# Ledger of designs, part 12: VHH binders against Proteasome assembly chaperone 3 (psmG3)

Target 1, 145 residues: Proteasome assembly chaperone 3 (psmG3), of Dictyostelium discoideum (Social amoeba) (q55g88)
Amino acid sequence: MNSLLIDSSNPSYDAMNNDNLKNSIEKNHPVKSKVLSKKINNVDTDIAISSFADAIFITISQNQKFNTWIRASKSDGILLDEPSYQIDTLLGNNQDVLFSIYARQLIENIGETSNKSLMLSISITDKSKDTFKQILSTIFENKVW
Below, E stands for the ipSAE of ESMFold2; O stands for the ipSAE of OpenDDE; V2 stands for 0.75 times the mean of E and O plus 0.25 times the DockQ between their complexes.

## First folded at step 7 (VHH; framework vhh_gefurulimab)

Design v1 (from t1 with S100T Y103F; at its last look DockQ between E and O 0.27; V2 from the best seeds 0.00; counts 0 for: pae E 2.7 > 2)
Fold by ESMFold2, look of step 7:
Structure v1 (fold): chain B 145 residues (1-145), chain A 122 residues (1-122)
Amino acid sequence: as target 1 above (145 residues)
Amino acid sequence: EVQLVESGGGLVKPGGSLRLSCAASGFTFSNYDAAWFRQAPGKEREFVSYIYTGGSTTYADSVKGRFTISRDNAKNSLYLQMNSLRAEDTAVYYCATGWTYLFTEPDEYDYWGQGTLVTVSS
């Protein structure tokens, strides 16, 4: 869980300087983001979460190769006043439904309080149920929406 | 400490209605999907209905068209409206939360209530 914009270890001078810069950056560039690196079930896992005006971008990577890109959004929802969500694999492996399951969980949570879409870049090597739960828990503890 | 507390069970005649509630506390309920399960005496716990955090729903075939699951994330509450009740609906009803791989499987869920009894009898 780190700020992408600025970080300081000198509290007397750097803290004052960093506070001023941080305020200026957030005023001119209103992108909320969190970047996390941790070991989940002994697998190095990188997660990046960014909020833009129309979309939430989430990157989940346990392998920097072969990322799958998925877009999800709330649809018009014609039937039975129930919300409806569209999930499309835009690039990469569409044979593994697990990544669509990740996308479904994320867009349902995002759509509870907003109409933002999801852009998900995902590469998972440990496909166990426990890793799935730990990744989702980590993201939801660090929401930017 | 995590708690799920069901209420609203009771005795009803066939064809009647009941509304079950589940109050959640001690965790961020709005981040979890939720479900109802039921267990008749001497039988295994079985899936009734599932609802995603965003409101999408799924039902067991035996209850489709008669039961409606809903949630109010602001009130940390889950509901089950049961209409056209039948004797076969007699069971202890359980509230559960989690994220699903297999939404019909009880071991996919992280938190469980202690249950509320529904009896459908003449």
Scores: ipSAE 0.394, ipTM 0.756, lowest interface PAE 2.7, mean pLDDT 83
Fold by OpenDDE, look of step 7:
Structure v1 (fold): chain B 145 residues (1-145), chain A 122 residues (1-122)
Amino acid sequence: as target 1 above (145 residues)
Amino acid sequence: EVQLVESGGGLVKPGGSLRLSCAASGFTFSNYDAAWFRQAPGKEREFVSYIYTGGSTTYADSVKGRFTISRDNAKNSLYLQMNSLRAEDTAVYYCATGWTYLFTEPDEYDYWGQGTLVTVSS
């Protein structure tokens, strides 16, 4: 498991007022989920978002495959008073920095209001910045956290 | 229409403080990263500070320990608290938003304000 530690040059966690962190464990069945299908830059893109008790599960697919699996989590700063984020590629190609950027952006947003980790499955054919922005926009418009 | 409007600039003495605000409209501000840039007379625009959607922050070395970036997503607003101001901090300050690969690069940002002037002078 190649853990990509976010480089120390990356933005440090500024403890915003903890008042917005929902530490509530969702125990309700069924699991809250959203499934979306959208054409992004003429490519069919499937997005699924689910909220589990311990993690947010997100799948992004442009070829109906999983391909790369990433886990991202917020750490309560074992060494530093400030939280940090850890991104680990579990399966697939970890050489593509783009997937780590997806994971980073998502877990940062999740971390604003939740302590849940991120499980991400991503398989995209269009690796453009524009596609990146549109995918994230779609996800953030459909938050389950 | 997408709009970013900076405010809070003005004249201040060295060692003084200012708080800049940036009001966003026409888009979902909370979905984007945000940053402050500044441009001094006769100089290039330079990175000042950055805040992720999740609230993590970073600063240019020149402002670290003196400036604090923050956001209020409910108010669609970005802030820059500037303390211990110096003459070299004199510039037009711009707010910007976007999803960035490299947050220090102005070209990575999608939306920009018109800027607010900060003058630090005795």
Scores: ipSAE 0.058, ipTM 0.510, lowest interface PAE 2.2, mean pLDDT 86
ESMFold2 (binder alone), look of step 7: mean pLDDT 87; pTM 0.887

Design v2 (from v1 with L102Y; at its last look DockQ between E and O 0.05; V2 from the best seeds 0.00; counts 0 for: pae E 8.2 > 2, placed apart)
Fold by ESMFold2, look of step 7:
Structure v2 (fold): chain B 145 residues (1-145), chain A 122 residues (1-122)
Amino acid sequence: as target 1 above (145 residues)
Amino acid sequence: EVQLVESGGGLVKPGGSLRLSCAASGFTFSNYDAAWFRQAPGKEREFVSYIYTGGSTTYADSVKGRFTISRDNAKNSLYLQMNSLRAEDTAVYYCATGWTYYFTEPDEYDYWGQGTLVTVSS
């Protein structure tokens, strides 16, 4: 009896149950999000916008098939210089630059007020300029950043 | 006044090379995407190459691997390096800028140069 003892009475074990800490965690837990479904130039278009601690996630879908995934972020530069952006296609066709243009427009706007990155999931059937403008306008009227 | 001025065109034999330049003035060139178009005799103006403000590039299939577009925002300049030139590359080449959002139609570009003639002839 008692050849090895593990001290389980450590008072730091429940540090996350502190009321002040728990209130801070609960305040930061909810994620702002908006989900939209509308016709744009007679094409059913689904848009989801979610704000997380370090990133904005945006899904744009006119087709429920394979989406292209793109990550964008602002440069690590600090001073009053021109902004610099990194845009990487993580999954999907990296030769279709229209989706990178969507990502660039979005990260430029996000970067005006935050240092959050963008994760974009996108599948577009109607690649016309008017649809491009309407999708971006819809997102900017419903932004969560 | 907004101006785009092309230079570097001329007569060259098939297989040769030329470098076109486009000098921009009267606006903040670094805020605009830029492109080269060309128009052969008796044909409609067609897309050649496109470069985004961030430097990413796109090419028409007919010029991929032979032409290279580049820009120098500090010098307000756009360039087109043309290698392995062919007779079908004979055209007037135009520099254009605008907020085109990927679209390659000529009516999507805000500013145009006057063009520079490239003639590829044996």
Scores: ipSAE 0.012, ipTM 0.230, lowest interface PAE 8.2, mean pLDDT 78
Fold by OpenDDE, look of step 7:
Structure v2 (fold): chain B 145 residues (1-145), chain A 122 residues (1-122)
Amino acid sequence: as target 1 above (145 residues)
Amino acid sequence: EVQLVESGGGLVKPGGSLRLSCAASGFTFSNYDAAWFRQAPGKEREFVSYIYTGGSTTYADSVKGRFTISRDNAKNSLYLQMNSLRAEDTAVYYCATGWTYYFTEPDEYDYWGQGTLVTVSS
């Protein structure tokens, strides 16, 4: 009985196994979702996070609107050993660099453990750095991936 | 308490290599971007390298092709592999973490280490 001593000390093995397990399409209904309402810098902020089979869906709203829609994805196909990320504004104001920064931060974090893309709806009235940090902190404390 | 502790600095000859480490504690390291900065004697602190939460990287032009930044979130650690070291690389190296708009700007980072000295001399 050759006990394959799975050298649990190899972080690469755990990462690979976790990646493979996480890449499994969860076919279970209902979709895992978290809905949050938080006052951030005296502004009511609504955040919804849902985990679909092919994407993480996140909504950030401070005025109960969607306004800007962004798709973000991680690409494995580039010749360089480093992952590439694509950020695309689908609807709304594509001139606001701040929204792309939100998308980039989120997809980078998602991409660490998941191959799912990001669908982001964002409508914020407070564009301060502090609000940015608090929103991201809230989302990352409530990950569904 | 939030803490960043750098290690791995020392004296090295030109053309030599060093690997710096930064150990994070007191917060969820994996949720933050991370960077290395350095400050030479009598000079301002300058950007060296940056790594996103997902692992994408960027480098200052002065270190591109010689330095490699990496992270191990399971170990709450940041690394800087420095190859082909030059005299001008002599500095105190600092690790920093945060969520940044402009990752080259020190003021964008929330947490800093105390630094580790790297001396490149013949």
Scores: ipSAE 0.204, ipTM 0.606, lowest interface PAE 1.7, mean pLDDT 87
ESMFold2 (binder alone), look of step 7: mean pLDDT 88; pTM 0.890

Design v3 (from v1 with Y101F; at its last look DockQ between E and O 0.16; V2 from the best seeds 0.00; counts 0 for: pae E 11.5 > 2, placed apart)
Fold by OpenDDE, look of step 7:
Structure v3 (fold): chain B 145 residues (1-145), chain A 122 residues (1-122)
Amino acid sequence: as target 1 above (145 residues)
Amino acid sequence: EVQLVESGGGLVKPGGSLRLSCAASGFTFSNYDAAWFRQAPGKEREFVSYIYTGGSTTYADSVKGRFTISRDNAKNSLYLQMNSLRAEDTAVYYCATGWTFLFTEPDEYDYWGQGTLVTVSS
């Protein structure tokens, strides 16, 4: 009997179609922006996504605040064939690794099709993994890059 | 049915090479991150390598420069090229997939294979 470990606890992830991520084409001026408000795990979550010439700007807020600001960028590894990412906390709590993880996931996704950097403002009250997945899923379904 | 099946393990001499494969079925493999873990006898399962859905990769320090992770989404397959193998690389190697939060943590992965044994011995 195949003892494959399967975690089926997150059906929202299965709803994410990779095709939606690959087929997004950035348009030039004017700046594209999407503003979303969604209840995620019973928490009102505001998400704004904007595409600028040099960066994608994303705000995630569950308390109508900015709180932490992070810049993330993709570097074409001069030395390594593999892309590297730099994630810098500019403002807010640098000790919360969770926000860096958000930035990492977002910039990696952005980097699949774009060389733009990420400017992220994030203020969340629910730090659960499930909320993480739902927020990212929402962003990726509505990406402007 | 969701399934991950590892292959390519075996006995190899120190300094040798192996290529592991992981065949995925029963789900959309391309939607998930993927990783290799290994577990040596009497030790805990440890992170080996990770590949993002977008193709970016990371490696444990112990395997950097020697191992290469890759994926073929069209074939629903994950690979691990292992070069310059050492005795300490002896372990059961597992492929895993999921939407990872902290990709070094086994609990972040949703699906696991049964593993393939790699033995590095003189």
Scores: ipSAE 0.018, ipTM 0.287, lowest interface PAE 6.9, mean pLDDT 85
Fold by ESMFold2, look of step 7:
Structure v3 (fold): chain B 145 residues (1-145), chain A 122 residues (1-122)
Amino acid sequence: as target 1 above (145 residues)
Amino acid sequence: EVQLVESGGGLVKPGGSLRLSCAASGFTFSNYDAAWFRQAPGKEREFVSYIYTGGSTTYADSVKGRFTISRDNAKNSLYLQMNSLRAEDTAVYYCATGWTFLFTEPDEYDYWGQGTLVTVSS
């Protein structure tokens, strides 16, 4: 109706057409992703892996508490045989070195085939080395990079 | 079914060079990190070198600058070029594959070869 054409939620046809085109382009270029739920050492574990143009997003959650958010990227090192990665905890507890170790393993693998960064959202209840290996193995068997 | 087979070991004089190979079969080698370890008679198995799936490398201090690890995923093979060999490099050399950030720890590796003997002697 004419009232819909005049309301402030749709200010002009040109602006709306550009927004719709951008949304259509983004919808027509699907992001590669995998989502899975499984028990690892009898702990319910949810993993989501998504590849975007500039970054890989990985979510690992074992107990639905608030997640720690870590950004990782490949950087130039002084020596070729030294780690040359930057890992920053953006939100959450930065005292748990295990989560940084997860991020390090993931960005090293991502960096072997691309220059994409990593955004990791992680919440782990079972901090054993066996669960660490099983979670990483699961992710590497389901890579989207 | 999974198999790692080392080859290329032998006798060399100090200062010489030797190239070890490790042939992988029964699994997708390109999905694994790989490493060389060595064990001298009467000693514990020790880390030599590690290579990531994408080619980044790490070395024990005792071999850095003398040894070069490499891989050829198309041939399912891992290599160790050993230069400037010394008597203390005498050991059985093992290849191993796995995923780990604890790359110096033997228990972190999933698959092992049977080893190839390298003897450095006059």
Scores: ipSAE 0.000, ipTM 0.165, lowest interface PAE 11.5, mean pLDDT 79
ESMFold2 (binder alone), look of step 7: mean pLDDT 87; pTM 0.887

Design v4 (from v1 with T28R; at its last look DockQ between E and O 0.05; V2 from the best seeds 0.00; counts 0 for: pae E 9.7 > 2, placed apart)
Fold by ESMFold2, look of step 7:
Structure v4 (fold): chain B 145 residues (1-145), chain A 122 residues (1-122)
Amino acid sequence: as target 1 above (145 residues)
Amino acid sequence: EVQLVESGGGLVKPGGSLRLSCAASGFRFSNYDAAWFRQAPGKEREFVSYIYTGGSTTYADSVKGRFTISRDNAKNSLYLQMNSLRAEDTAVYYCATGWTYLFTEPDEYDYWGQGTLVTVSS
């Protein structure tokens, strides 16, 4: 059975501890996180999603093997009024384009409402399109941005 | 308006070489993945090669070791160097761009060129 890690925050519709002091806490929001463990197409899949001050951290792991670490961010560009994205593999093998595709889709969604960057730690064994869609759907249903 | 324009096709003898170009305009080409596809007469469009924005490349088995994909983001251009050409390489070659997981599937790409004909014949 899948299990979610219970956050230490008080149970309310807002994850903030002091619901009535909005002006005092707007600049110091608590870290928001979600941890999920489920079986996707018969493969155990662990997903962690955390919001930090200037970044969203996402871990996606199947089989707990060596992870590739990727940073992604939105760029303003120079002359065009269209956002661009920078995606860099910081650690691991950068010849597997699938992991960069995960990062691309995640930073594009984050960038719709935020200027935060993405730090992605990823290890995928099932490279099918269906698993890709299910993993992204799970993340977008549980986003913290 | 988004445009992709291929060039460099033509008639070549078996064993020869051609270099295809694709000029992109109307968008930030450096922000997108790019690919070459081809369609032989009477056949469905098939994957040839793919290049990620960060430079990683993938090839169809039938062209590995003979074809090389590259891009020049400063010139908004995509290239395909084709060596050791065979009669079976005869096709209309298309460049395509987008962001996609299934890079071998034509339906996953947002923008396409009009194609350039490559004919390999004695």
Scores: ipSAE 0.006, ipTM 0.220, lowest interface PAE 9.7, mean pLDDT 79
Fold by OpenDDE, look of step 7:
Structure v4 (fold): chain B 145 residues (1-145), chain A 122 residues (1-122)
Amino acid sequence: as target 1 above (145 residues)
Amino acid sequence: EVQLVESGGGLVKPGGSLRLSCAASGFRFSNYDAAWFRQAPGKEREFVSYIYTGGSTTYADSVKGRFTISRDNAKNSLYLQMNSLRAEDTAVYYCATGWTYLFTEPDEYDYWGQGTLVTVSS
């Protein structure tokens, strides 16, 4: 059983209280960005996160390439009171369900506090579930939304 | 230490309502998916409901229209509102958390509560 990566050093509550501020469109330059390099399961992993006015841009790379591009968005217009999410592969391999899972997890989290869409570039060599969890954990600990 | 603690179980008559709570501690609950499972006496553990990190929900067919899953990230809490309860809803209810590929599969979840007993009886 893969254990959840728990970073006890991050205040769990500070990110939650600014929901109202997160819904505002950032109009100020420069774009808020975080760039991270982390070894995950012995694989160098580069992660970049940027907050644009209309979208969150995330790049995940383990081979210094982009390869697959995915757009994800939250829709409020569906007949059911529940939000719907659209995941579209724009470029690259659309047959790899794993990348869609990344996009879904990310846009769901973004959608909690923001109406911004997601633009995701992903190129990973390790497709294990453990790597998945570690990458997402890293991203969510470094939110720019 | 990571911990999930369920509460709110009890005895209720058919047609009645209960609200279950699950309190999470030891991790940032808001970063992870969450679900409710249940296990009736002599039966296997079964999926009840799932909630994404962003709040999207899904339900087992047996509870659709009757149960509502929700979360309060500020309180690190998961809830299950159960309405129109039936005898067949009698079970120990468990909360679980993780990042899942297949959210209906118990093995996809990393942490579990100890469970809370719900008994529906006339």
Scores: ipSAE 0.033, ipTM 0.470, lowest interface PAE 2.4, mean pLDDT 86
ESMFold2 (binder alone), look of step 7: mean pLDDT 88; pTM 0.894

Design v5 (from v1 with T57K; at its last look DockQ between E and O 0.44; V2 from the best seeds 0.00; counts 0 for: pae O 2.3 > 2)
Fold by OpenDDE, look of step 7:
Structure v5 (fold): chain B 145 residues (1-145), chain A 122 residues (1-122)
Amino acid sequence: as target 1 above (145 residues)
Amino acid sequence: EVQLVESGGGLVKPGGSLRLSCAASGFTFSNYDAAWFRQAPGKEREFVSYIYTGGSKTYADSVKGRFTISRDNAKNSLYLQMNSLRAEDTAVYYCATGWTYLFTEPDEYDYWGQGTLVTVSS
């Protein structure tokens, strides 16, 4: 009965294991931030990204307003070995599913390498799919997590 | 150039298993959602499975409990583990990536592979 001792010492670089190391509370001031202004489909779009100890803060604005505030977080699935994500609209219009989609895409990406939650402020005038892709592309090219 | 290349297809008996792979190149794979679709002969392309950028997964009812989608961002790769294969699983399997509103809709995806044939036959 040769018990194949699966040598557990192979650090399966599961991208998930890097989550624990990156969860180190960056205690260093100032907060890491990126501020961007870009024309997307001829609309001036302001994007700010900041990395706090407990959350990533992202603002997306095409009219210099906040309007809708969304919190998103990664939860360790109690029942499923797979992580789940919670998305909550805190302020603003809860009827626009598009904003939840933004939050979902962002928190899922954040959750790949970080346990930090997302605080999102979003106010957009162009709700096209193309604008969506360009905004996300811009954010993901400028990750602070 | 953006490219998705599927592999791992082949002939398998009912009840058998296959693992499909999709290798991505020419873009930042980790920034995109990913999915598997399949198209049987004479049928429309149908949704099989979806994985978010952060790893959340969704399955079609027809494959739930039998198939497992996974991704390795370090390898720019998407996988589909197929267990308990059935004759009705016979199809060309396609990998796709994109940022989706509705992940079950093929038109939501930006990049597609050429497909790999899976044949389940006794």
Scores: ipSAE 0.170, ipTM 0.581, lowest interface PAE 2.3, mean pLDDT 87
Fold by ESMFold2, look of step 7:
Structure v5 (fold): chain B 145 residues (1-145), chain A 122 residues (1-122)
Amino acid sequence: as target 1 above (145 residues)
Amino acid sequence: EVQLVESGGGLVKPGGSLRLSCAASGFTFSNYDAAWFRQAPGKEREFVSYIYTGGSKTYADSVKGRFTISRDNAKNSLYLQMNSLRAEDTAVYYCATGWTYLFTEPDEYDYWGQGTLVTVSS
């Protein structure tokens, strides 16, 4: 069954003290959302995807603790024909390169057709390459952008 | 059925140019990163260039400034423009797709083409 939810399906929106962003988004832009629960390589994996006016919020959780929060956005590149992306860890372990790689893949896909930023909340216990690919495949099969 | 089919290889003199193409089918190409690799006789397969779905590009040092990777997601196609060719560029060139965090590693990629031969000879 389609797990599409509006308003309540973006955990990162609800997990942060983003009063101004929350109020603006809820008031002015219809939210497109998907909420998914899957077992990936025998690990329970929860994914929430929400589209707001200027941002895509994605939560990926295999552990309900220790979320890392990453913001990514498209910016001007060094070359006019080449986009550039900025990725900043806002909270959590900024030395885990894998989470930045997730963010890079997501913002590159979002940035192909839009200028929306990414807010990513991520906690991954299975850091295998196969889980990485299955999580990305799941998100892109259910994208809301 | 997933397929990647390279074309555009051939014999070219040093200093010349060649354009490789890779046609993708049987999967959603626009959701995958893509790359070119090459393998010279007796050598390991080596990374040439990588392009993200959003268009960001990376090159091996040996080809920077001479090769340009590009993609056309609407045509499910990947390209490699090779300029200022040298004898050491002689190899079978392969296209590959996947999501990877070690983009120089061949075992990171999901799909591979059969390759197209490029020979640079005086």
Scores: ipSAE 0.553, ipTM 0.812, lowest interface PAE 1.7, mean pLDDT 84
ESMFold2 (binder alone), look of step 7: mean pLDDT 87; pTM 0.887

Design v6 (from v1 with L102P; at its last look DockQ between E and O 0.10; V2 from the best seeds 0.00; counts 0 for: pae O 5.3 > 2, placed apart)
Fold by ESMFold2, look of step 7:
Structure v6 (fold): chain B 145 residues (1-145), chain A 122 residues (1-122)
Amino acid sequence: as target 1 above (145 residues)
Amino acid sequence: EVQLVESGGGLVKPGGSLRLSCAASGFTFSNYDAAWFRQAPGKEREFVSYIYTGGSTTYADSVKGRFTISRDNAKNSLYLQMNSLRAEDTAVYYCATGWTYPFTEPDEYDYWGQGTLVTVSS
């Protein structure tokens, strides 16, 4: 009698496809990333920072529920004598300006040395100014740009 | 040791110009926003101007159009170009760094200099 415990799936073909895509990305457009988990003012905080060809992705999470998504970018123009930045909330609650303040600080730092845009996914439980400063310090100590 | 050291203060006639400098050391200045504040005798320390790490600026209404804040992150330096000076600009000027909201609150800044005196007088 035949065994019912035989695994008929062959995952090696999926693995080879993933390896080929991964190799192509690494050779042409390398992705730099950093993932951090730490307690900030006794709140578990997860931060992910990834650099892509045209954008920096940053995820900041103290809440495992709904994140606010914000895009920020440097404005350009031949008449500007100083840089300016555009910040747009794409998804989530934009009534709390704190997340836009995070985005502003991040895009200003990114824009000092690059023209990449920012995609920020953020959910913050502790909205104190001290947590704000510690999160920014942590990100800037672990830049990938 | 974190230090901010102002320089460039002095005596100047009304309508004149001065350039203040602030040299930063002991921390990664390029990661911090920076600001100038001033304090006239008998008054509270008040906001003058703010500059983000990426170069965007904000000014108090009283100095807009006359003062220009700038920074050189490679030299760890902050500057304030002051033009069309008036007697009411007489104050001790302080540089400060931090990530603050609101910009106008001195208590929100992480590091401060010791100040440089600007006197606008005939």
Scores: ipSAE 0.609, ipTM 0.847, lowest interface PAE 1.4, mean pLDDT 84
Fold by OpenDDE, look of step 7:
Structure v6 (fold): chain B 145 residues (1-145), chain A 122 residues (1-122)
Amino acid sequence: as target 1 above (145 residues)
Amino acid sequence: EVQLVESGGGLVKPGGSLRLSCAASGFTFSNYDAAWFRQAPGKEREFVSYIYTGGSTTYADSVKGRFTISRDNAKNSLYLQMNSLRAEDTAVYYCATGWTYPFTEPDEYDYWGQGTLVTVSS
């Protein structure tokens, strides 16, 4: 029973990992953000996009409210190299499938180039397909990831 | 005339891989969303994957992690990379465009290819 005593005494491994972590924290001060106000199908729509170290924060509002909050993340599945996405409604109405679709499309796009999670606030009054497409298009044209 | 032509189907063993292609013509492909559907014998046509003009994607739970949808706008082409294929993936695969909400419903698409057969059999 050869207990591989991981010699925890090698200070160089902890220092290298901490330095790599410190160097990877690009001092992105201030946080990169884009704020947009656009009329979409005659409805004033406010969109804010911010890139934090651990997450992308997006707000979509057509009534100057937050209403529904969703967290979305990409996980490396336990089984082999297949990415899994988790979407969780934190606050608001869980019954609106549309908001989950927004979150899913956004996190999948984010996940193509980034490991950051998504924090989404969404409050829309127009649930039409055209509004959906225009909002996503606006976000993707102004992505910060 | 709007045309979608699928290719790349064939016989493959379980665990194998296959790449499907869909060639679009007669319209500006880059302006439209696109999707893959499949229909197994004796079953209804089901949603497989969707790609937005902006590049975002979604997948059916049954293919998530195994299939990858992509597009090449310069080539007016849609692709489906299928890995870790299973017997239950056996179906005729169709590409579609002209999406309306919800994108998981076949009747929300205006244009369809003729389909390409994928058979997964040991």
Scores: ipSAE 0.019, ipTM 0.363, lowest interface PAE 5.3, mean pLDDT 85
ESMFold2 (binder alone), look of step 7: mean pLDDT 84; pTM 0.856

